# VH-VL binders against Arf guanine nucleotide exchange factor SYT1 (SYT1), part 7

Target 1, 216 residues: Arf guanine nucleotide exchange factor SYT1 (SYT1), of Saccharomyces cerevisiae (q06836r405to620)
Amino acid sequence: SRRSSSIVNALSSFVNLRSSSLSSSRQQHLQQQQQLQQKLDVSLEDLPPVPAPEFSDSCKDFLIKLAPYGKFIGIILTEKDDEFKKNCLNYLLTNCFEFKNDPLDIALRKLLMFLELPKETQQIDRLIMAFSFAYYKAQKSYSKKKGIECPWSNADQVYFIAFSLLMLHTDYFNPNNKSKMTKHDFVDLVHNDKYSGGNEIPMAVLTYFYENVTAK
Key: E = the ipSAE of ESMFold2; O = the ipSAE of OpenDDE; V2 = 0.75 times the mean of E and O plus 0.25 times the DockQ between their complexes.

## First folded at step 1 (VH-VL)

Design u5 (from u1 with heavy chain D99G L100Y R101Y F102D L103I E104L W105T L106G P107Y Y109P; framework fv_umesolerbart)
Fold by ESMFold2-Fast, scan of step 1:
Structure u5 (fold): chain C 216 residues (1-216), chain A 123 residues (1-123), chain B 107 residues (1-107)
Amino acid sequence: as target 1 above (216 residues)
Amino acid sequence: EVQLVESGGDLVQPGGSLRLSCAASGFTFSSYSMNWVRQAPGKGLEWVSFISSSGSTIYYADSVKGRFTISRDNAKKSLYLQMTSLRAEDTAVYYCARGYYDILTGYYPFDYWGQGTLVTVSS
Amino acid sequence: EIVMTQSPATLSVSPGERATLSCRASQSVSSNLAWYQQKPGQAPRRLIYGASTRATGIPARFSGSGSGTEFTLTISSLQSEDFAIYYCQQYNNWPLTFGGGTKVEIK
């Protein structure tokens, strides 16, 4: 009914007002908790069968058809190595997300706030690779417009650091892991990877990422 | 100390039903996915079913779809397998096994197993 | 489903020798492969996950390698307690599937 709709809208407005008063760190923690809980509440099997793209579909057309699938769009677009779905994912991440002014860890949290991370490692790889290209492109364009140097050398460097952050999160919060990665271990791990350009990332930036990823 | 203890295995006639239980202790049960894995006498391991930490995601092996139902009670720290329409080829030791899912790095399989409970389907 | 094939079915090795066990997937499983040890009358015990990461408490003589479709478990200097059946398992795709096992027995 309208009465229940009005209550839902009032609660949403109150939550938005309250949420905006929180610090960035508290908001990040809240977003991470909300993402995890939302993933567990509804499965893709609870929704109608995913439509196949039609011959005449553009990436935009297919993404419009996938809109009702919301958080599952990342899983759907990475299910297999498919050129059309890969192009749709790249379109989504480049045109529907805003990463230009975000530190990498915040951009990752933003991605995961809207898209559920796939369960299979190959699908996670496809999603994070596409994210890394979109993020790098946004950062490079933003830096050029502001007349500042881009802190990232290329998309592969972003991809390496993104996965390093994912690894850090798993290491730090995995209850099966009895020996947690220290800040020093993380900096050393990243700085020892010269082929991916990890050695080019300033220690202060890596320290910032470590502290934010491991924050409680 | 992480412990998983299965119970409910019995001798049952073909077409019969049986409910297996797995009692968990020593860890936060509600944070882990759970699995049933079986092993026929003298044979290899066969995965049977998966349930996510919240119970919202469930998978079955094709051999048991429509006959077996996996469920969990996080308050009681227990995992269940309701078996119906049992066949001779369901005869096996049934193990419960713990999995871990992390939102950023994915799924990690079977770090702890119970000792198993024997189900024998025979006339 | 992904079919996992282990070879050899039986491996006879003397104590102190090296044992090399193979596992092949019918299609790529990336690095999402685990190895388990099972002794008679006991539940399986996880040795390796992620193709090459040793589980907590597993001795350094156990090592895993490989990615995609070809995987190897190596036991560098067999101890008496290592004589057991070893299973590989892929966790890349549903349903989860195990290999048929390799029995490592004393020569």
Scores: ipSAE 0.000, ipTM 0.420, lowest interface PAE 17.6, mean pLDDT 80

Design u6 (from u1 with heavy chain L100Y R101D L103W E104S W105G L106Y P107Y Y108R Y109A Y112I; framework fv_umesolerbart; at its last look DockQ between E and O 0.52; V2 from the best seeds 0.00; counts 0 for: pae E 9.7 > 2)
Fold by OpenDDE, look of step 3:
Structure u6 (fold): chain C 216 residues (1-216), chain A 123 residues (1-123), chain B 107 residues (1-107)
Amino acid sequence: as target 1 above (216 residues)
Amino acid sequence: EVQLVESGGDLVQPGGSLRLSCAASGFTFSSYSMNWVRQAPGKGLEWVSFISSSGSTIYYADSVKGRFTISRDNAKKSLYLQMTSLRAEDTAVYYCARDYDFWSGYYRAFDIWGQGTLVTVSS
Amino acid sequence: EIVMTQSPATLSVSPGERATLSCRASQSVSSNLAWYQQKPGQAPRRLIYGASTRATGIPARFSGSGSGTEFTLTISSLQSEDFAIYYCQQYNNWPLTFGGGTKVEIK
């Protein structure tokens, strides 16, 4: 049944995310994208009603229950400002994703390969916030382990840059936008932000992000 | 072994042109941004130009803007600097320097340098 | 451009002594600062990046500190091979800029 295939695909995706030391190679990302495109265009509406968490459910338990929903898990966990769901999202991002030594753009891409981006701005915000925290934590831990300085100052900085990258992506690939944000505009915009720590990111790195995000 | 080797340095007259080359070996050249840095005799270091791994982004120091052209051939693992309208103040040892790895996404300054090639501009 | 100022221009130190080199930026460069060592007739060698991260193969006696506009390179116990010129470099903003260098010489 189409439903059983969805569950299997979701589980497979989880397993692959754990096993795939996704080397940051562009080629591997393209292959993974191609594999994901072969997945049945199932909408969330085509799936059974999302189960409510039980009082006794741990995040792990609840995520297991959500496993059949696969790429929609991000949407489900961000639909409402719910503390339990927030915790579950954090758990998911911390335990099921490996952001070790990944540049932010690559990490973000990994996230979005596994989880469909919500349509609503508030949901996007929740998702990216959770991602940013998880990513920062991972980066900090990794840097400490390697005896190097963490390239990020805090999770808010990560959030700001991640969100900026999403906006850039949306702008650049929106066919309705006649005027696209230029590299210069993007770098200047982000680097001039002192509040969120954009000014602490080397301009060269921001250029790198622009090039990677706008690459077809 | 990771190595950069500059070549092309020569004695030229003011107003002349010269092309420098930098040959890379021992690493995936196409994954790294590259730079030219120069050092006048007895002076400090001066950044000259930057080129991204893909070549899509280029920056120049104001002192060379409009006169110098940085380029790269990733297939040949080579970096180039075409210099035109050379001036006496362009006299320097020119270094190619490897920048950050685009795969890692972390900027770590110039970790690999060539031995440099001397350019002398004199009448 | 961000102007990098190193002090002192020349530092005379005896072997075994501590050497402290200063680098100041005209504006904040966060932690995006590198230190290089250059010996006569040689290319520069990266010592420190990210203001405080020691590059691979660099002896432990070298350490970097600072953030924003003030940075320090410290050589805890100067060895004979450490007599050289040291440069700081910011890579926060374009154009990339170097300090004028500090010459560490034998006292």
Scores: ipSAE 0.801, ipTM 0.913, lowest interface PAE 0.6, mean pLDDT 89
Fold by ESMFold2, look of step 2:
Structure u6 (fold): chain C 216 residues (1-216), chain A 123 residues (1-123), chain B 107 residues (1-107)
Amino acid sequence: as target 1 above (216 residues)
Amino acid sequence: EVQLVESGGDLVQPGGSLRLSCAASGFTFSSYSMNWVRQAPGKGLEWVSFISSSGSTIYYADSVKGRFTISRDNAKKSLYLQMTSLRAEDTAVYYCARDYDFWSGYYRAFDIWGQGTLVTVSS
Amino acid sequence: EIVMTQSPATLSVSPGERATLSCRASQSVSSNLAWYQQKPGQAPRRLIYGASTRATGIPARFSGSGSGTEFTLTISSLQSEDFAIYYCQQYNNWPLTFGGGTKVEIK
């Protein structure tokens, strides 16, 4: 279908690369596109009203309708605790992003280069949970193909680490915050959490995550 | 070929100083954390020091704190251990070791070791 | 710091027989444990990481098991080239620590 061709074009522009192994020039070009989009100062309220799903819509059909909303698709799909929109979000993250070759911090950056983070805590939670499930599934499949142990126990563990990285990034790069979380404090906080499985992640890996997140 | 080559081991007197080097080749050195591990003659392995890929995080074993300084030069693909106030107990073969793969985000313990350089501290 | 205790200190085994090496941590290290082989005059070689994952190129006769505080390295059919000292190492907490080693001797 011609509409299927349109979503392929829009989604390809949205995330046309699937690996952290991008060339420096290509990665720089993608970052420049993101910076230009942010400079437009466009809000979701400046766009036409979001269309409602129709009874016959597949996830793909509805995502085609959402393509003009670009970076706001994540906000739209997490607006409410809606099973159809949740399925559409899972479809998007599985089919338009490639995470299998990425460390968690790189995968999270790829997500946020193309999707605006919602402002409401419950929407952030739904977005990061969906991301964590898609990432865990990709990593588990990748590890199985390589004949190695998946370093992640489950998607909830991935979620805890991903959310911790988001909190670290927002804390570290908030210009109003003068008392930033140190590497030692971050690593100890995460590694001492036995409930969410942070204690199972080696300190060296958490150290690596801190350095990469705070550099950017 | 992924390779680590230590150098700078020598015979020194107690209280002396020595600088060890480790030259890396065949991989992106700046993407990996590095360690020094030592082994006294006829004894087991002892972790000595860690330095993160950027050089911003450093840990030492208690037995060497205040006397040894780990550093790296990512442009020269080199790891260093500056040793001061050397004691007889520091006599060992010193290995450099790579501890994980940046691109995968997986930690896989010390996957690449050098062949070691011998430091002897004796009167 | 986490103390790693290996037993036995020396294990005498005939070629073709099964060797079982034990490693105990003073507190849980989850599955963040590695095994190394060291032959005389050589650098250590990583055999196992993640408690049970064989490193690339390691023969299938080497297997690791365990989680938490108790770990085992098994050599299912000892070959003449397996004469060496074997070390376990935890990488869950700072400082990184090794066990004292188990010397495997061909009987």
Scores: ipSAE 0.006, ipTM 0.551, lowest interface PAE 11.3, mean pLDDT 82
Fold by ESMFold2-Fast, scan of step 1:
Structure u6 (fold): chain C 216 residues (1-216), chain A 123 residues (1-123), chain B 107 residues (1-107)
Amino acid sequence: as target 1 above (216 residues)
Amino acid sequence: EVQLVESGGDLVQPGGSLRLSCAASGFTFSSYSMNWVRQAPGKGLEWVSFISSSGSTIYYADSVKGRFTISRDNAKKSLYLQMTSLRAEDTAVYYCARDYDFWSGYYRAFDIWGQGTLVTVSS
Amino acid sequence: EIVMTQSPATLSVSPGERATLSCRASQSVSSNLAWYQQKPGQAPRRLIYGASTRATGIPARFSGSGSGTEFTLTISSLQSEDFAIYYCQQYNNWPLTFGGGTKVEIK
């Protein structure tokens, strides 16, 4: 299917990032660390200390060094307002993920399947903003290639909708929240945002987003 | 070829019931939300009902709430409109129309319409 | 519900002339506005969506403009096949609503 092909491409690209120019024993160690993270509920504190980038490191070089940290790469690259790490995150999202064929909600699920969402609000903002830029760029290029109008006005609009979807998910599945956001509440929230272009999103699209985000 | 074909239109007495069907072909029906739109003889278009791709979200025009039920069968690629307590003002050509495709991510309004099926409510 | 008002109800034009059709929403619908063409005995055909995006296969002489509450459909150099009824539709709010239509007929 189109969805399966997109997911497979993203997986292959992400896996390939970790493998070139490393010794056999080092690649084996990295593979074992990634497998441990997948099999166990491992925290970042349980892993070896995060390496600092070397002066001569390219984004690709540093991302290869971060491969053993797997799902924590997003947390690591957004820890501080750092230009090099921001460039590495942009490289990762542009070159190691494929978003051109994905609806926004599916692209978000793909992102969060491979990268753990940070807990600090500033880090979440950096991750989702970088994602939104990469997603918008991919969508714009794809739309131009297909000769159709891009459904997104700009990266800020993508960011607003992506963050609204995360907010909806958190609100809806939080057991401490006794008053869940309804479809009407979600539509009002999005359509009241005239500055980021939330008011431009058609009703059927918002209905789909609400339905799919709140699904089991 | 992408097609929507309505059926089930008939002459029915006031207070009666009727079930309309819309058969889809040439596209992935299960990824699209669908609508029913009607048009009384010599009058304009009136939106009747919406159903999401999964079938879990449904909306109705106030004029038909409590009397009409929209449903779909994605395995059969079919859309339905169950009409009850029919009134003279329900007399119209009923169209099914294709709406949002979530896999494309692009909203383009109602791009494909059926040719309509005539419902006449009279005694 | 959002009320869509089209004007004029009937527009009489000669072939080759410009036709300008208006659609007004009772409250803002952003750019979530479509235009449809309907010929006698036929189902409506989508012309424009997103207020100004021409649907695939629709001739360049059709153009849409506007946002918020005021919208216009323009047909430049009207052709014989363009004589039909035109409807605007908002998809910004539930329920979805159509305008009453503008009949474009031969003068």
Scores: ipSAE 0.538, ipTM 0.830, lowest interface PAE 2.5, mean pLDDT 86
ESMFold2 (binder alone), look of step 2: mean pLDDT 92; pTM 0.947
OpenDDE, look of step 2: ipSAE 0.735; ipTM 0.888
ESMFold2, look of step 3: ipSAE 0.006; ipTM 0.604
ESMFold2 (binder alone), look of step 3: mean pLDDT 93; pTM 0.952
ESMFold2-Fast, scan of step 4: ipSAE 0.103; ipTM 0.658

Design u7 (from u1 with heavy chain D99H L100T R101M F102V L103R E104G W105V P107Y Y109G F110M Y112V; framework fv_umesolerbart)
Fold by ESMFold2-Fast, scan of step 1:
Structure u7 (fold): chain C 216 residues (1-216), chain A 123 residues (1-123), chain B 107 residues (1-107)
Amino acid sequence: as target 1 above (216 residues)
Amino acid sequence: EVQLVESGGDLVQPGGSLRLSCAASGFTFSSYSMNWVRQAPGKGLEWVSFISSSGSTIYYADSVKGRFTISRDNAKKSLYLQMTSLRAEDTAVYYCARHTMVRGVLYYGMDVWGQGTLVTVSS
Amino acid sequence: EIVMTQSPATLSVSPGERATLSCRASQSVSSNLAWYQQKPGQAPRRLIYGASTRATGIPARFSGSGSGTEFTLTISSLQSEDFAIYYCQQYNNWPLTFGGGTKVEIK
C-alpha cells in the first residue's frame, strides 16, 4: 500500500517520476535525461523558501509539501544529518522509484533524471548511499523472486560502484577536462578495491558500465 | 592480490641521506595516487608526502619540505622517498599507502598500506 | 593545517561493551574523514571512509557518523580482536592530518 500512495502521483506530476516513462532503450534514456536537465534550468534560490517539516508531518506529508521543488528534493533532504529527512529520502527512493530489474548505470540515470545532484560532497554521499541501499534491496528482492543469485554482495559495494560511475560521468562530460578517464583506468580503479568489494565485480560488467556511462 | 612492500629503512647519522622504495603489485599502479605516512616509536601517524597518479601533483608536510623528495616510476610500479638532511625526529616507521584521486579530489581514504620500513636517525 | 583532536586518549572497556570514539576537526572537513585501526607491530587498516561508509570486509559492529567538524566511531559489541589504537584522518585539505589516536584497551 505504500507503493501506490498519493505521493507517487504528486511527485510524478511535477517531475515525470514514472518507471514507464523510462521503459525506452538506453539511447532514449540518455536523451530524456539531457532534455529534463535543460527544461529544469532553475536555481533553488529562485523558488519560494523551503518549508520546514511540522512536528506532526509524516514522510508522505513532507514529500507532498516538497513536490513543487521537483529536482531539488534530493538537495533538500540531504542538507544535513537529519533523521526525519533521511527517513523521507529513504521513503522517496523506495516508493517513488522502481529499480528492481535495472542495471546499476540505468538506475543511476533514473535517479539523476529526477533529482539534481547536490554540490556538497557530504550531500552527494548521503544521496548516493540512500540510493545504493534502496537499489540493493530492490535487486535482492527481484533476484529472490526470479530464483537467481543476486550479483551484489551488499549495499556498500553498490555504493562504491555507483559513486565511481557518478565520478566517471562527471569527469568524462566536463568540457574543460582534456584527460578523460580511460576504460582501463576505470576498471582498474574499481576492480582492485578489495575493501569495497569492487574486485568481486567481473571486468566485463565494469566495461559494460564504462561504455554505457561514456556513450555519446 | 593487492600489495605494497616498503624497503630501504636503515640506521643513519644525523645530516645523512636515505632512499626508501615501495613496490606495488596486484593493481595498476599508474591509476592511483600514493602517500608516505610515518610513525615515530610510541607516537601517532603523521602524513609525510603525496604524489598524484601521473606524478604531476606533489605535496609535503611542512616538517619535511626542502629535505624530502617523493617520486614514482609507473613502468617499474614503484614509489620512492629520497630523504636528505635527516634529523633525530625523522626516526619512524615509514609506510606507503594508496589513495584514490579523481580530478584533484581525494576519495576513500588510504585503502592499502605496506607493512612499513624502519628509519632510525641516531649518532 | 587542520588539527584533528581525538577523545578520549585511552578508553578502557570490557568485551561485549559498546565503545564510542570521538574525533573533532578544527574546521569543516565535510565527510572526507577516514577511520583506521592499528594493532601493535602492524600497519593501519582502513575501517571507515567518507565518515560513515564501512570498508568491505569490516564487521557490522563498526559504524561511523558525523560530518563537518564532529565525528564518531562506534564499536557496538567489542570483540577481543578490537583492542587496538584507532585514528581518524581528514583528506579534505592539504596537508593531510591524523588525530592523535584513541587506545581501546581491556578494562
Scores: ipSAE 0.000, ipTM 0.431, lowest interface PAE 15.0, mean pLDDT 81

Design u8 (framework fv_umesolerbart)
Fold by ESMFold2-Fast, scan of step 1:
Structure u8 (fold): chain C 216 residues (1-216), chain A 121 residues (1-121), chain B 107 residues (1-107)
Amino acid sequence: as target 1 above (216 residues)
Amino acid sequence: EVQLVESGGDLVQPGGSLRLSCAASGFTFSSYSMNWVRQAPGKGLEWVSFISSSGSTIYYADSVKGRFTISRDNAKKSLYLQMTSLRAEDTAVYYCARGSRLWFGELFDYWGQGTLVTVSS
Amino acid sequence: EIVMTQSPATLSVSPGERATLSCRASQSVSSNLAWYQQKPGQAPRRLIYGASTRATGIPARFSGSGSGTEFTLTISSLQSEDFAIYYCQQYNNWPLTFGGGTKVEIK
C-alpha cells in the first residue's frame, strides 16, 4: 500500500503557496524548489478521490480541503468550466502567490513550480488565463503604489505572452524538432500581435524573455 | 474579414512539378502558423505540411517528405507549396489553412476554398 | 503516427433525431482533438477544439466529449443544415492526423 508521504508532500506544497515570496533570494529559492519538484513522483490517481465542494464552502474552505492534493490543485480547479472552481483558482492565485516583484517569465516559473501544468489544452488555457489576470492585477496595483506606469496594457497582453513563453519552451526543448524557434521568430510572433498589444512590448524585453526561457 | 485564396492548381504529368500559392488578407499573417491540407477526390482529409509564423519550424507528412517544400513570405502575406516528383496519389484539392498563433491552441480556424491538382498522363 | 478511426462510416438519421459520432485514437491524445464539418463542394469548418470547447458561432446542439483515446461528437437535434461529413483530428503529436470521416445523411 502507499505511504502517507504523497499526501504530506501535497500539504507542504499548499502551505508553501500561502507564504510564497522570492524577495530574499530568488535564484536560490527557485533552484531549491525545482530540485524538490523533481523528487516528487506521485500521480493524481494515486491520491484519494477529489472531494466535491459543499454548498456552504467558501473558496478558502474548499482550498483547505484540496491542500493534500498540492501540485494537482491547478488540474483539479481547471477540469471543466465551473464558476465556483474558477473563483477558487482566482482566490488561490491572488491571495497565496506573490507576483508584484516578478518579471512575467519568473512569475510563470513560480506558478509552475507549485502547480503542475495540465496536459489538456483547454485546462492549460484556464490556468494561464487565471494566472494572467492575477499577475496583471498585482502588477497594476504595485505600479500604482510606486507611482510608476504599469508596463502591461491589460490581462490579455499578459495571457498572450505567457502562452507564447510556454510555446517557446515546448518548441525549443522538443527533441523531434531540428529547426528551433529563433529569437527573431519569437520576437516577431509577439511584437506583431496588434490585438493583444504585443507591439507595445519593447524588443529588449522580448529578447530577455527568449534568452531566459531557452537557458533554463 | 479573414480570407485565404489558393491558386496554382493544374493538370500535371507524373514526375512533374507545380507551385501552389495562398494569398492571405484580413489578419496579421506574420503572427500565425500556416498549413497545407489536401483531400483526394471522394476521400478524407490529409494534413500535408506546417510552417511556423516566422518560417523557421517546418513539418511534413511522410508521404510528401523530400518532394514538397513549404515556404512563406510575410511581407507579401503569401504561403507557398513547391511540389516536385508528383505522383498520381498526389491528386487532390489542396487547402490553405490558418494555424494558431499559440502552438497548442486553435488549429485550422480558417480555410481557403482549395485549388485542384490533378496528376495524370 | 497516431491513427484516428471514426465510426460509423455512414449514419442515417431523421431531422430532429440525436446523432452520436465516435472517434478513436491509436494512442492517447489527451484532449487535443478537434471536430470539423464539411459540406459538399466546401472547405471544412471547425466545430470543436480541445475535445469539448465549441468554436465561436457554433450552435449549442453540437457538443464534444472524451479524453485520451475515445471521443464523441453529439448533435442533439439534427437540423437540415447538419447533413454533412464530420472529421476528427488530433493535434497532440506530429504528424497531425484526421479520422476517415463519418457521413451524416438523411434517412
Scores: ipSAE 0.007, ipTM 0.442, lowest interface PAE 10.5, mean pLDDT 79

Design u9 (from u1 with heavy chain D99E L100S R101P F102T E104G W105F L106S P107R; framework fv_umesolerbart)
Fold by ESMFold2-Fast, scan of step 1:
Structure u9 (fold): chain C 216 residues (1-216), chain A 123 residues (1-123), chain B 107 residues (1-107)
Amino acid sequence: as target 1 above (216 residues)
Amino acid sequence: EVQLVESGGDLVQPGGSLRLSCAASGFTFSSYSMNWVRQAPGKGLEWVSFISSSGSTIYYADSVKGRFTISRDNAKKSLYLQMTSLRAEDTAVYYCARESPTLGFSRYYFDYWGQGTLVTVSS
Amino acid sequence: EIVMTQSPATLSVSPGERATLSCRASQSVSSNLAWYQQKPGQAPRRLIYGASTRATGIPARFSGSGSGTEFTLTISSLQSEDFAIYYCQQYNNWPLTFGGGTKVEIK
């Protein structure tokens, strides 16, 4: 559908708005509108059935068909282990989002501003893994262009830290959790895990992430 | 259905080389981290090597570092293990195993295994 | 590396009885522990992940518990097809490590 590209175009437009420590009024307005949309009682089940991809569809073709589903696109593309849908998600995150000039916490918030976090563990994993790959690729390209060293060793390290930040947010803002994770606990948790290279992240960077994620 | 099929196991002399392959089907291979796990005859399981879904992150057990090289070809849906400077203690059935992500910190268990391919290092 | 210790090495039980298998880590692995079943001549099969979550298709008689350093796999009302070797594995730290296995055999 001709008008079904509007959300993809809106997301693409957001790529041209670079994040900064001084948030623009336009970026804040877009974020507020997204938050308002999330407060509206609209679920995926309230919408028409999701169309299946046609054999001739490109990733762009299918994303255009999904445009009316807006914030649910992430949930739709991660529903199953499917190569075409994974490629569509990678296309969306690479072409409709701009992460090259963003700290990881800001990039993650940008992702979740436009795409609703899935409820199922496997879907969350697929979304955050695809995000981490796109983020790392953007950071690596940006660093190479600027002639500076990329602060990230690989996409798996980005994925570990992104999940750590998501878990920190859940832990800190869960009213049932009587013992909140302290800054020291978070740094120790990340630094003690050598599986994904969390031990390689400087304390100052983790302290920065902790303060930003736990802030009002 | 998810299927992993290993091949390339053979009898080789100490100091020799061998290349193992694992053919994947029934899932999006490029979305999964892959591992090689071995088992010496009558012994337990030993993790050998890890490769991330993109191929960018690679880890090895200390016993094989510098001798074994893991790689993958996502277009061909294949995983490889190039083994050099083989020793008698490398004699084992080598399994290809797929990692399934669990929530929290990119930590994975092996949800599917191939049937294995036997490597015998003997003079 | 994290050393995984399984006990007992061999457990003799009769069909219909309960089997309890232990797995101990040399340092905390949180809940990042999996259990696998291996029958003679076969590849290992997933049973439990996240210390207590049963994998799809695994019968309810299999249950996992524990966190940190001490873990247990329980098989209630043991069936003939359950006689096998069981391995625990931590996926918390590099390198990934397995326990030595517990062989569950007919008494």
Scores: ipSAE 0.013, ipTM 0.518, lowest interface PAE 7.8, mean pLDDT 82

